# Miniprotein binders against a2bj90, part 47

Target 1, 235 residues: a2bj90
Amino acid sequence: MSRSARRKTSALNTVLRVVEVFASIQGEGPFTGTYSVFVRLAGCNLRCPFCDTRYAWSLEAGKPLGVEELVEEIARYEPSLVVITGGEPLLQRHPLNSLVEGLESLGLRVQLETNGILPAPARDEQLWRVYHVVSPKDVPVRVPGAKLHPSWVDYARATGRAWFKFLVANEQHVREVAEYVAKLGIPRSRVYIMPLTPEKLDMKELLELHSRIASLAVKWRLNFSPRLHLLVQLP

## First folded at step 6 (miniprotein)

Design jp6
Fold by ESMFold2-Fast, scan of step 6:
Structure jp6 (fold): chain B 235 residues (1-235), chain A 95 residues (1-95)
Amino acid sequence: as target 1 above (235 residues)
Amino acid sequence: SDEFKKRFEEVVRKMEELIRRYEETGDEKYLEEALRLAEEAVRLARESGDPELISDALALLSIALFLWYELTGDPEYLEEAERVLEEAWKIYEEH
């Protein structure tokens, strides 16, 4: 069976399991500060110890929503950016491609956040045409089963539509990230380091951590991603 | 356990290539072989007694099971995928 035929016959191509849909400001990555609608899909193929959204780990945590219903819900917010996150959105790949097609038909800009373990989009997927922020979990704080699929590096080079965002706590982590991206040939212009925030930091501690990681980004010539939503107390 | 680790790493690399081929072609034979190799990776990891390898192997097995769930819609694959992921998490957390 061809890839296109398989996608058309998928039993799961009509419904997405959705945990939440809400408007906020994108706090992370290349689109920081953008008025966005967040679509959190259920299900994840990792169990990261630092995960802030453990409530989304199970597919059963999501309400089944039809793609068209979800497109209409998102459109009502009139967002500058639709952020599809989760869990791991690529676990619901077929209906996700349909969602992206619906959103693009309305002229909406889409960003996917993914752990990058499943392959990058192929040219015949709607997902090929949207932005991707890939958060590898095989470096520096390795999570079991976390290995970046090499197709993401090829996709980034071919399209310029992928960035790689790494959680870091200290300079040793940044060094490991720098070695990792150099080995894979990822341009540093496509690399973000972001503070790995322990639970229950106060605001002063959050600012100090952001300052330290930002200083390391300058030192190592990498981009810095804040967690802006934490600093301004938005979801 | 150096020999077990090398065998484990080779099985994992073959499994990853098969998943790539499955996504490119839609041919379920690649996914069948990937599942078989994932199960072999778990067996090798358990034989090594290395909790890190066992945790990694179980998490990788869950990926093959999630893909089978996507293909078939059979909830048994989803239940098993989540079960082995939770087992991987517990092993990781304990070590």
Scores: ipSAE 0.269, ipTM 0.654, lowest interface PAE 3.6, mean pLDDT 84
Fold by OpenDDE base, second read of step 6:
Structure jp6 (fold): chain B 235 residues (1-235), chain A 95 residues (1-95)
Amino acid sequence: as target 1 above (235 residues)
Amino acid sequence: SDEFKKRFEEVVRKMEELIRRYEETGDEKYLEEALRLAEEAVRLARESGDPELISDALALLSIALFLWYELTGDPEYLEEAERVLEEAWKIYEEH
């Protein structure tokens, strides 16, 4: 590292590129129904064709915010959970560890949403302490470069603080998920299937899709994640 | 086109294996080789003239550059990973 690189690195450890901060209900995964503040980070290492947050793909789509200022902003909402999401939050791993430290110091619970391409937290990271919902994009949706990093399976076993949320459209997708998690040795109790929602579904079509995928979850003995925020028209 | 796709898929598979070995061993040589393979994937994709392959190859290069940033803490690799990712996106939107 050059002396210049070290100085830039210190500034990067305290600043996040943030697209938006808002309060809502967690609509997905194991924390569905929780009053949450969402922090949407900028930048993603994928270009999923089904992404509903394409505006967050560029790091430039986010404003630079100091970690301390962001902790104060989040705390004003009195959240039951802080959800770190975005494009891919782990692209900002260093300042994200600082953010988690700040939030945990206030006794706030934190959940990360990640695509699972980047390595799971190490034991010495603040991120080790939080909850993670990993959403692989290799199965069944096969986004190039989206392969689940093996360390997430180890992290899930070591901590019990990870869940895996798979996007599915039909029974063939649910089969592929069941085979994939069996091969990786992921406990079925940690697996969620969620409806893959095409663009421009009406409320009737959205409910029919939820009903179909929920029935498949029961049949295949997997957990079901709704997209509750879409069903109740919250952000 | 089919030959370039097969070669690209092979490069991707090798890159994934190198990243896995890097994470298991902490040996930087695996990450260096992964970066080299991502650059090779971009070259092959550009030679094909296939916009989808170019976009995918650039996305893989962005992943490799980001992992190198994570290892080194050099912000120049993060800036380059971002630039490469934006190029990948632009190509994807235009096609």
Scores: ipSAE 0.405, ipTM 0.720, lowest interface PAE 0.8, mean pLDDT 90

Design jp7
Fold by ESMFold2-Fast, scan of step 6:
Structure jp7 (fold): chain B 235 residues (1-235), chain A 95 residues (1-95)
Amino acid sequence: as target 1 above (235 residues)
Amino acid sequence: SDEFKKRFEEVVRKMEELIRRYEETGDEKYLEEALRLAEEAVRLARESGDPELISEALSLLSIALWKWYELTGDPEYLEEADRVLEEAWKIEEEH
C-alpha cells in the first residue's frame, strides 16, 4: 500500500462515524436513571425487524468526527455516564478504543451497548475497562445473522462489567431467555429482561406492558429493565 | 449441515483472529486474509443450503467489508456491505 493510503488509514483510525450526540437520562439497563450523554455511532451488522434506529444502519449515516473533538463535546455536558450506542459500535473498534481512552483520561464513566456478535474486549484494549450492556439478538426473537460471541460470557465472569439485556414480549420469551442463559452459564444477577415495545402503544398500553414484563422478571428471578425514556417522553 | 457447520465455525474463528490481528497491528495483510475467509464462509454456508448459516456468513462478510472501508475510504465497500446485509434479511424472509 502507498504512503498516502497509510496516512489515510491512520487518520480513519482516529475518526468515528457519529449519527448524533445528545444529553438525556439512561432509560435502560443497570444504570437506569443516570444523567448521560449518548453517542450514537453509525453502521450495523444486523437488520432487526423491531429496530428503533434504522436511520443508523448505514455507516454513511454518520458524520466523520475526530476522537479529540468528540471527547471535548462530551465533556461539556459534564455527564455522570457516557453511553456509546448506535447501530453496532464495535464495527468501529479501533477509533472506539481511542475514544474510551480519551474519556477515561477525564474520569468519565463509559457504557457500551452492543449486540455481542463481535468478540468481547481483550485485556489490552481500553474497552476492557468500561461497562458493557450486551443485547443478544439470537434469543428470544431470532434476527438473521445474529449469534452471541461466547467470549462475552467469559468477559462478564472475569470483570463483572457486562450485563445481558433481552427484549421480551411474553412469558414464552422469558422461558427461552432463562434456558439460554442457563446453558451459557450466565448468572441471573447479570440478566435483564426489557419490554419489546411496538411503535403504536399509547401511554396506558406502554405502562401495562412494563407491568407485565416486570411481573415476569419477579416470577423468573431476573432483573427488569424499563424503557424509562419512553415513559417520561425523553429521547 | 453438521460437517459444513464445523468447517464453517473453523473459518469464522480464523477470520475473527485475523481481524483482531489487523486491529492490533494495522497490517493490511491480516484484513486481506480475513476478507478471503469471510467469502469462504459465505461459500460454505451456501453449499450447506442452511438459511441461518448463510445469514450469519453474510453478516460476517459485511464486517470485513466495513473494515476495508476503514482502510481504503472507498464507499464501494460500504455499498457492498449494505447489499449483503439486505441479502441476509431477504434470505431469512424467504425461508
Scores: ipSAE 0.012, ipTM 0.478, lowest interface PAE 7.8, mean pLDDT 83
Fold by OpenDDE base, second read of step 6:
Structure jp7 (fold): chain B 235 residues (1-235), chain A 95 residues (1-95)
Amino acid sequence: as target 1 above (235 residues)
Amino acid sequence: SDEFKKRFEEVVRKMEELIRRYEETGDEKYLEEALRLAEEAVRLARESGDPELISEALSLLSIALWKWYELTGDPEYLEEADRVLEEAWKIEEEH
């Protein structure tokens, strides 16, 4: 590859397509309750029927932002955690590694949200160092084209920095999750079940659903993820 | 060390073959023998003191126990599979 091609590839590795940046509380997974800056990246490899961020599905929905500018923007919020989410953040893997490098250089903790379809980080990626919440969409919700990449199990084992968060609506879904993670060799301590909210629920229905799924988490000895931001009416 | 490692690798290979035979035939005898060999692999690995072999053997035992859970529906096998797997992962995180 010519020096010019390497420079063009380097410039492509410094720009992210970003939908939004905002401060809130992490409402989901192992970091629930953490004051966080959310970076929602554009583009997704799925079309989940229950997706609440459908506006992020197209790469064109995101604005191009430089990694350096984005690091400065994030740092101004003084976050306890940076949550990288979107459609699927790993569609922008190369500039995402540069973003992580910038954030870690400031001592900021980073957590990635991913659907687990794309390969886990390799040891030479900056993404190897961050926390990951993998949300498979094959079980129990059976989204077409969803399949957990096996390297996420290996990454979770090797690093202790990955957890698996499953969307569930009932006890049958919780059973399917328990069987699925056991088959994959994922310890239950790494597994979260979260209420599936396919439709707009009122606050009473939302709370009743949380209570039901939390009780199932206890019964099945799984971790429970709330959708805390919905319960407290934060973004 | 080399003789222990060779014996361990032989036990692992035999266990994996028995699991394959169980998956092909549904004969519980193969699964029973696979579980016994997985327990032997864990013993041999612990005797070696090699953390990698211990983690591998525990991971294999968790698979055999989980297959018993699939067959029986007995949650005790699932609980034991989880316990053994947590130990395997802890060893890999500490080394």
Scores: ipSAE 0.028, ipTM 0.377, lowest interface PAE 4.5, mean pLDDT 89

Design jp8
Fold by OpenDDE base, second read of step 6:
Structure jp8 (fold): chain B 235 residues (1-235), chain A 95 residues (1-95)
Amino acid sequence: as target 1 above (235 residues)
Amino acid sequence: SDEFKKRFEEVVRKMEELIRRYEETGDEKYLEEALRLAEEAVRLARESGDPELISEALDLLSIALLRWYELTGDPEYYEEADRVLEEAWEILEEH
């Protein structure tokens, strides 16, 4: 590697393609109700038909932002949690480790949202230290090309810092999730089911869907994730 | 320029359809052809000299390589996808 290539690789490890940065309430998973800054990264390795953030699928949808500048921007919101989301944040793994290091140096808590296709963090990565909500797209929604990487199960067991959030529309989906997590040896205490909202529902339909899926969560002894931000009309 | 752009858009559309077919069928032949078309998109984009087209083509190649990683479990495909994404970013930052 030439001296120029080493300088370029060092710069790339410090720049993220960011679609948006905003403050809101975490509406989903184990951190529901937390005042959070969301960092939506650009680029995704999936094309989910139910995706509500399709504008983040291309890397070109993101602006290049330096990690230091992004840490300063996030810190100004005084967040209780930083949520790294996007398309798929782990496509930007190297600069994302640098971002996590910067945020943790300020004492900020970080939570990653991932589809779980890419490998879980290794022990030497800064990402090892953060919380992860893995949202598999193979079960029950069967997004083509989606497959949960087995290392996420090992990471969850080793650290206790991972949860699995499954999109469900009916009792058959909840059954498939229960069978799938049992087969993989994922503890039920780490499993969330969340309403699949493929289209814009009105508030009545959205509440009815939440009620049905929450009742199924109780019946099947799984955790329930709302889509709280949709219910309270926050971003 | 317009001819290259039109050919590029056609290659991209064909690649996306092949990825979708691979995803529906699990037939590796669709993924092989998708990778070939991604490499062709990168060639066409480089011939255009348009930084935006080059970056888009490299993004598509990275997606195809990640699908090969998912299929094979070979870390070389992941590492190559990462290198291709890095190049896609460098091109958009320099322009």
Scores: ipSAE 0.015, ipTM 0.325, lowest interface PAE 6.6, mean pLDDT 88
Fold by ESMFold2-Fast, scan of step 6:
Structure jp8 (fold): chain B 235 residues (1-235), chain A 95 residues (1-95)
Amino acid sequence: as target 1 above (235 residues)
Amino acid sequence: SDEFKKRFEEVVRKMEELIRRYEETGDEKYLEEALRLAEEAVRLARESGDPELISEALDLLSIALLRWYELTGDPEYYEEADRVLEEAWEILEEH
């Protein structure tokens, strides 16, 4: 490898720590039902009690993959959507921008899932151009250390490329979400409530929970996100 | 030289155990101690003059800094991690 090529492989610029890459259906948020490739990045800046992906919390859970190699792997699936998730993908911000550039060059649509603690993309980042589903953890079930960065609200208004998705278990949670988004000036059209699913629900209980939260979404005039992959038993 | 190498290996082992305990417990005191040990590893490696040890120590420091970035969300830790990883690659290239 040439000197120039070797320098391009500094770990935070062109290498991502990746937990898993797999094809599935996007089960959540504004792109529910889309054939997607999921790229789960390692590392997280929170330790949520309700987290379903605790195996991704450590950066050591991820294998180092070059951006170019990862782009090629994703492209082989021929997805309608690339979902970059994790832990917290923005922890690997520099190589993420390079990944997005590569995926965009292939005409692939990209969605990032983030807890919103780190700042929203700047206009000169490749990340500015992709879709973001922000899952704040300061409401309704408050996670210590979680605070939505205010730049996400400005990004959402400026671009129309961010939505805010909240895990809710009951009507009190929905009320707290409604008050929170009103205070921040987030339009209801950009807000999703999603069932907070305990680990051990049977299919009947899962459907009943979805029905209850969907009914609350109608009552409070918010968008509803299912967890469709759980209902159809996909990863 | 051999004494420094043995001390370096001991620091590395202790740091790996502390990172593991942090990941198991969420207690930031383990991460604070891991960062201190990572800084000590870099100091020892630089004193040895061994480019392979310096590169390895800088990699360990970057891991500790990235864990602090995970915990705090402070981009300065991420920027510092990036800088020490760049140095590690420069050292390996020259060697």
Scores: ipSAE 0.000, ipTM 0.130, lowest interface PAE 17.0, mean pLDDT 80

Design jp9
Fold by OpenDDE base, second read of step 6:
Structure jp9 (fold): chain B 235 residues (1-235), chain A 95 residues (1-95)
Amino acid sequence: as target 1 above (235 residues)
Amino acid sequence: SDEFKKRFEEVVRKMEELIRRYEETGDEKYLEEALRLAEEAVRLARESGDPELISEALYLLSIALLEWYELTGDPEYFEEADRVLEEAWKIEEEH
């Protein structure tokens, strides 16, 4: 590869397409209640019918931001956690590794939200060091083109830094999750079930749904993820 | 070590064949024998002292226990599969 090709690849590794950066409370998964900066990356490899961030599906919906500038922007919020989310963050894997390196150099904790379709981090990636919440879309919601990449199970075993968060609407979905994680060799201690909210619910309906799914989590001995940000009306 | 490893690999191969036969036929005898072989694999792996073989054998035992849970609906098989799997993960996190 010519020196010019290496410089172009280096420049491509330092720019992210970012939809939004905002501070809020992590509403979901093992870090629920944590004061967090959210970095929503542009582009997704899925088209989930229940997606609340459809505006992030196109890579063109994101503005190009330099990694250094983005690290400085994030650091100004003094976050307890940096949550990398979006459409699918791992579509921007190379500059995302550079972002993680920058954030970790400041002592910031990082959590990735991913749909688990793309391979888990390799040991030589900066992403290997961060926390991951994998949200499969094959079970029980059966989104076309969703399939959990097996390397996420291996990554979770090797590191203890991955959890699996499943969207559920009823007891049949919870059963399908229990069977699925069992078959994949995922301990229940690493599994979260979260209410599937396909439409805009009112606050009463939202609370009732949370109560039903939380009761199913107890019955099936699974962890429960709220959608806390929706309950407390945060972004 | 090499003799234990070879015996382990033979037990694993036989177990995987029995699970496939169970999935194809629904004959519980294949699943019963698969569970027995998974327990034997765990024993052989522990005797080897190799953490990778122990983790692999425990993972295979968890699969066989889960097939029994799916067949019986008995939550005890699911609880045992989960315990065995947590042990496998702990071994892999420590090595």
Scores: ipSAE 0.007, ipTM 0.242, lowest interface PAE 10.1, mean pLDDT 89
Fold by ESMFold2-Fast, scan of step 6:
Structure jp9 (fold): chain B 235 residues (1-235), chain A 95 residues (1-95)
Amino acid sequence: as target 1 above (235 residues)
Amino acid sequence: SDEFKKRFEEVVRKMEELIRRYEETGDEKYLEEALRLAEEAVRLARESGDPELISEALYLLSIALLEWYELTGDPEYFEEADRVLEEAWKIEEEH
C-alpha cells in the first residue's frame, strides 16, 4: 500500500460527529472556573431522565468534522482547558484518540467527561494521558443499563487522572454515594458531589440547592462541585 | 521479607474465613476477630517495609471496618475505612 492510500484509510478514523464547539467557563468538577472550549460529541449509550443535553443522544445529531479541522477550530480560542463531552465521547473512541494526540501536540490540557460504562483507557491510548471526570449512573439515582466499568478504579489509582462525580438531591443520596465509593475502594479525595438541578429553578432556589449540597459535602468530607455556569448564566 | 509475606498470607486467609463465617452465622464475634487480624496484618506489613503488602493490608483493614459499620451503624468505622483506603491508594500511586 502507498503512503497516500494509507493516509486515505486512516482518515476514516479521523472524523468525529460533533454537536457543538463553544467557549465557556468549566462550571463543574476539579477544574471549576477554568476558561475552556467545550467539544460536545454526538451519541450516547444511556437515556438519563435528568439529562440536559438530550439533543446530543443520536449520532445523527453530530456534524462530521475532521480531527485536523477540529484541532484548528479549538486552538483559535486559546483555551486553558479543552473539555470533551457528549453524549458519551468514548462511543467515538478511535477518532477521539487522534483528536487528543493533536491537542496535546499543541500543549493543550484535555479533560474528558464520561459515564464510565465503556472501559477506561489502556496505556497505549492517547486518552491514557489526559484527565477524566467519570459520572457513574449506578448511584444514587440508578439509570437503567448503567454500570461503572471496573477498569476506571484501576485507571484512577494508576494515573491519578480520574475523579468520580455524582448528582445528588439530598442527604440520603450522599450516604448512598459514600457507601458506593467506599465499597469500590475509591477514596473521598477523588469524589465530587454535585447538585441535581431540576429544570424549573429560579436563581434563589438554585443558590439554596447549591448551599445545601455544599453543606452535605463538608459534613461527609467529600469534594463539592457547583454548576457554576448555571449560577453565572453561561452555556 | 519472605517470612513477613508468609505470616501476612496466613492472616489474610484466616480473616477471609472469619468474614465468611460472619456472613453465614450473623455472630459478631467473627467480625471482632476479623478486625483484630486486619490490624495485625497492617502491623506485619508495616514491619516488612513492603509498600505492596502495606497497601494490601490497609485494604483488608478497610473491609473489616466497613463490615463493622454495616453492623453497628457507627460512622467512626466508616470514617476510619475511608482514611485507610486513602493511604492505600497513595501507596499504589507512588509504586
Scores: ipSAE 0.000, ipTM 0.138, lowest interface PAE 18.5, mean pLDDT 81

Design kb6
Fold by ESMFold2-Fast, scan of step 6:
Structure kb6 (fold): chain B 235 residues (1-235), chain A 108 residues (1-108)
Amino acid sequence: as target 1 above (235 residues)
Amino acid sequence: GSLEELFKEFEKITKEMIEHIKKAMEAAKRGDEETALEHIWEAAELSYKLLDIARKAGSPELEDLAYHLIETILEMFEAFEKGDFERAEELMKEIEKTVEEIKKIIES
């Protein structure tokens, strides 16, 4: 390896731009209810109108942290699950692979939250071995710039380590999701619908919304994801 | 060979990406923020295709440069949102520099 190639590899593999690290309960998706540490990475390749983490959109929102330092910080929480989210964590793919390697070496289970625009992991990536919750923004309301990379469907079939999670407000949204996943050949067993929660709901409204979306999940034979942390008032 | 075809496609998409960035800058200069943002989103989509090609080619160096282009384009999008045209001009120079690095790798 040339000196230039070594220098670039070292820089890309050793530092992540991190917005926040905190312990909570995973409130969403297939691991709902799990004691987790959340690692929010900076930078996002979308500008979703319903985004509740707009503070993470800029790469400048993140503090540079070395992979080894971040692994040690995460380990101090003694989590059952490490949730890597953002922004879009795959924008920092190379140091993210190094982070995953460090976390797996400690026996920690890792889940990524991704919008699925960037390619799914290749077999030679550390990311191939961890869990992914993919949140396509093609449907029900198309976000500008959003298109699910087809490799995510292949990755889900090959590994059984990806699920697809959709924000829905009503039955028309669920119908659009059902048509979308049928067209792409995504098994219903790997699909979650989750309430699209407006920023200001009281607890009664929040519970009623959860009840409606859960009922639609039963009707349409899809999995239901709550937003449990909102219901129990955790971050 | 298929690798030569991938490099040719990479160069073609890079040129299309630069054209969208130029159109975004021209729209921004005349105060047409909506058109500028539309063109920068198109440039971002093209940069994702550059990443796909670099991965298919098995070139870590092109993959690194594609990620750098994605990052720089997204920072340019933020500059346009803020009306920070001095920052947008600085980022344009960074894109030009990255494109020159891409050309050197492809030509070697």
Scores: ipSAE 0.275, ipTM 0.661, lowest interface PAE 3.9, mean pLDDT 85

Design kb7
Fold by ESMFold2-Fast, scan of step 6:
Structure kb7 (fold): chain B 235 residues (1-235), chain A 108 residues (1-108)
Amino acid sequence: as target 1 above (235 residues)
Amino acid sequence: GSLEELFKEFEKITKEMIEHIKKAMEAAKRGDEETAIDHIEEAFELSDKLWEIARKAGSPELLELAFHLADTIYEMLEAFEKGDFERAEELMKEIEKTVEEIKKIIES
């Protein structure tokens, strides 16, 4: 093995391609309302028609940042939660494990947002120890290539550190989600339904959509995720 | 596994992926849109395996190229869904170029 190849291999474990780092409030999922720092990683393995972060799809959209530099940047915000998102953060799995190790060493709580196509963390990964919000795109929204990896269900049962968040527009979507999670054996307590928000809703339409999906969550005995940041006009 | 084993697996999956893309292009040329889409969907699923292998191999260049392949294949799926076969042919040339770059890394 060449010395150049060794340096490139080492860099893979210590460098992430980062689109943006910013402080906001977590608007979605089980940690809704938490003061958070968002780390958006470049690259995505899906092209969802409803995606609001298309600028993160390309790996080239990200600036190379060292893990130690990124840990220091995140720590300066003094967040209650670090949200690692992107396109698909698990595309950069090796340096992501190093980032998680650095953040955990500072006592910071970490949450990953993932589409769940790539396998769940193995027990020897630092990612095994943090929280995961898995957003399947195979049901109900039927994005091509978007099959949930079965290891996520095993991970959720083994750790209690995964939740499944589904985009829904109507009651038929909620029914499809209920059937899907029952078939896979995902506990209802780990399932969130969230409004599928079309582009250019006004505030009244956005609130009415939230109300409708929340009512369906009650009816179907599922958890509800708002998109709080949209309602309060935060990034 | 060893880097040699990972590179052999990567080459095998790449060949299978290219075969599906070629079958998709042939189906599209004869107006068989359903068969074309099915083959591109299979090629996209194979691209998922390529980045897992690239990740395990610890090569940033392979990981970047594997991602670019998946990105290009997904654009090709959209092109076929829209009936934009001229765009699909452009994307095929991009896939061929990316595969040649992958081969250079594996052989080096």
Scores: ipSAE 0.000, ipTM 0.164, lowest interface PAE 14.2, mean pLDDT 81

Design kb8
Fold by ESMFold2-Fast, scan of step 6:
Structure kb8 (fold): chain B 235 residues (1-235), chain A 108 residues (1-108)
Amino acid sequence: as target 1 above (235 residues)
Amino acid sequence: GSLEELFKEFEKITKEMIEHIKKAMEAAKRGDEETAAEHILEAYDLSIKLAEIARKAGSPELWELADHLLETIWEMEDAFEKGDFERAEELMKEIEKTVEEIKKIIES
C-alpha cells in the first residue's frame, strides 16, 4: 500500500463534513422530549420529494471539522442525548465511528438517524453500541432506489437498539407499513408512524394531522411519533 | 481457484458500476434528477460490494480503491446537483483511471 493512501484513510477517520450543530428538544421517535444536541452531517444518497433538509444533500454543504473539535463542541452543551443526523450519516461511516467512540468516552448517549440503505453496524464498530432510528423510504413513500438493507432487521433483533420510523399521510399508508413490518418480522413495539407534513401547514392543520395519525396508530397498535419541534416551533 | 473467482467478480461489478455512473451522467445532463439519483444509488451499492469482495480476497489495496470509487461517486453526485458537468467529466476520468489501476492489480 502507498503511504499517501494510508494518510488519506487516516484523515477520513478524523474529519467529518458538518452542516450544523445546535441544541434543541428531540421532537421525534422513541426519545421524544429529550434535551439534545443535533449534529447534522453533510451528504445524502437519496433525493426525497418531501425532504425538509435539502441544504444538507451535498457533501460540500458541510464544513470539515475534526472529531476531537466536534466532541468538545457537543460536550459544552451538556446534552442528555446526541442526535447524529444529516443527510445520511453512514456515508461518513469511518469518522462517524471515531466520533461515537469520543462521545461514549464522555458517557454521552448517542442516537443515529438513518435511511437504512447502507448496511447496519457490525459488532466490531462503535456504531454497534448506539441507538438507531431507521427511516425506510421504500414503504410507504416509495422513493426510487430506497431499499432497506436487510441487515437492519438482524441488527434490531440482535441488539434491541433499532426502531423503524415511517412517514404516513393516510390509513392506506399505515396498512402498507403494517404489511411491510409483518413480512420482515419487525415487532410492532419497534415501529413508529409519524405524520408526513407538507411545508405550508398552519398550526391548526398541523395539530389535526397529528391527531389523525395518532388515532391510526391506536387503531393499528403501532407507536406514534409526533413532530414535536414543529408543534412548539423549535428547530 | 477461489481467489481468481473473487477477482473476476470484482472486475464484473466494477464494469456494472461504471455503466450506472454513465447512465446517471446522461440522465443528469437531461435534467432527469430522479433517474440520475437512482443510478448513483446503484453505483453506491456496487462500490460497497467491491469493498466487501476486497476484504474477502485479503486485498487492502483493492479495498482502498473501492473506497476511493465511493468517494468519487459522492463528488460526482455533488457536481450533478450544482450542474457542474466539467467537474463531473473530470471525476469520470478519475473513475476510469481507478478502473485501470484495479485491472493492473488483478492481472499481476
Scores: ipSAE 0.000, ipTM 0.132, lowest interface PAE 16.9, mean pLDDT 81

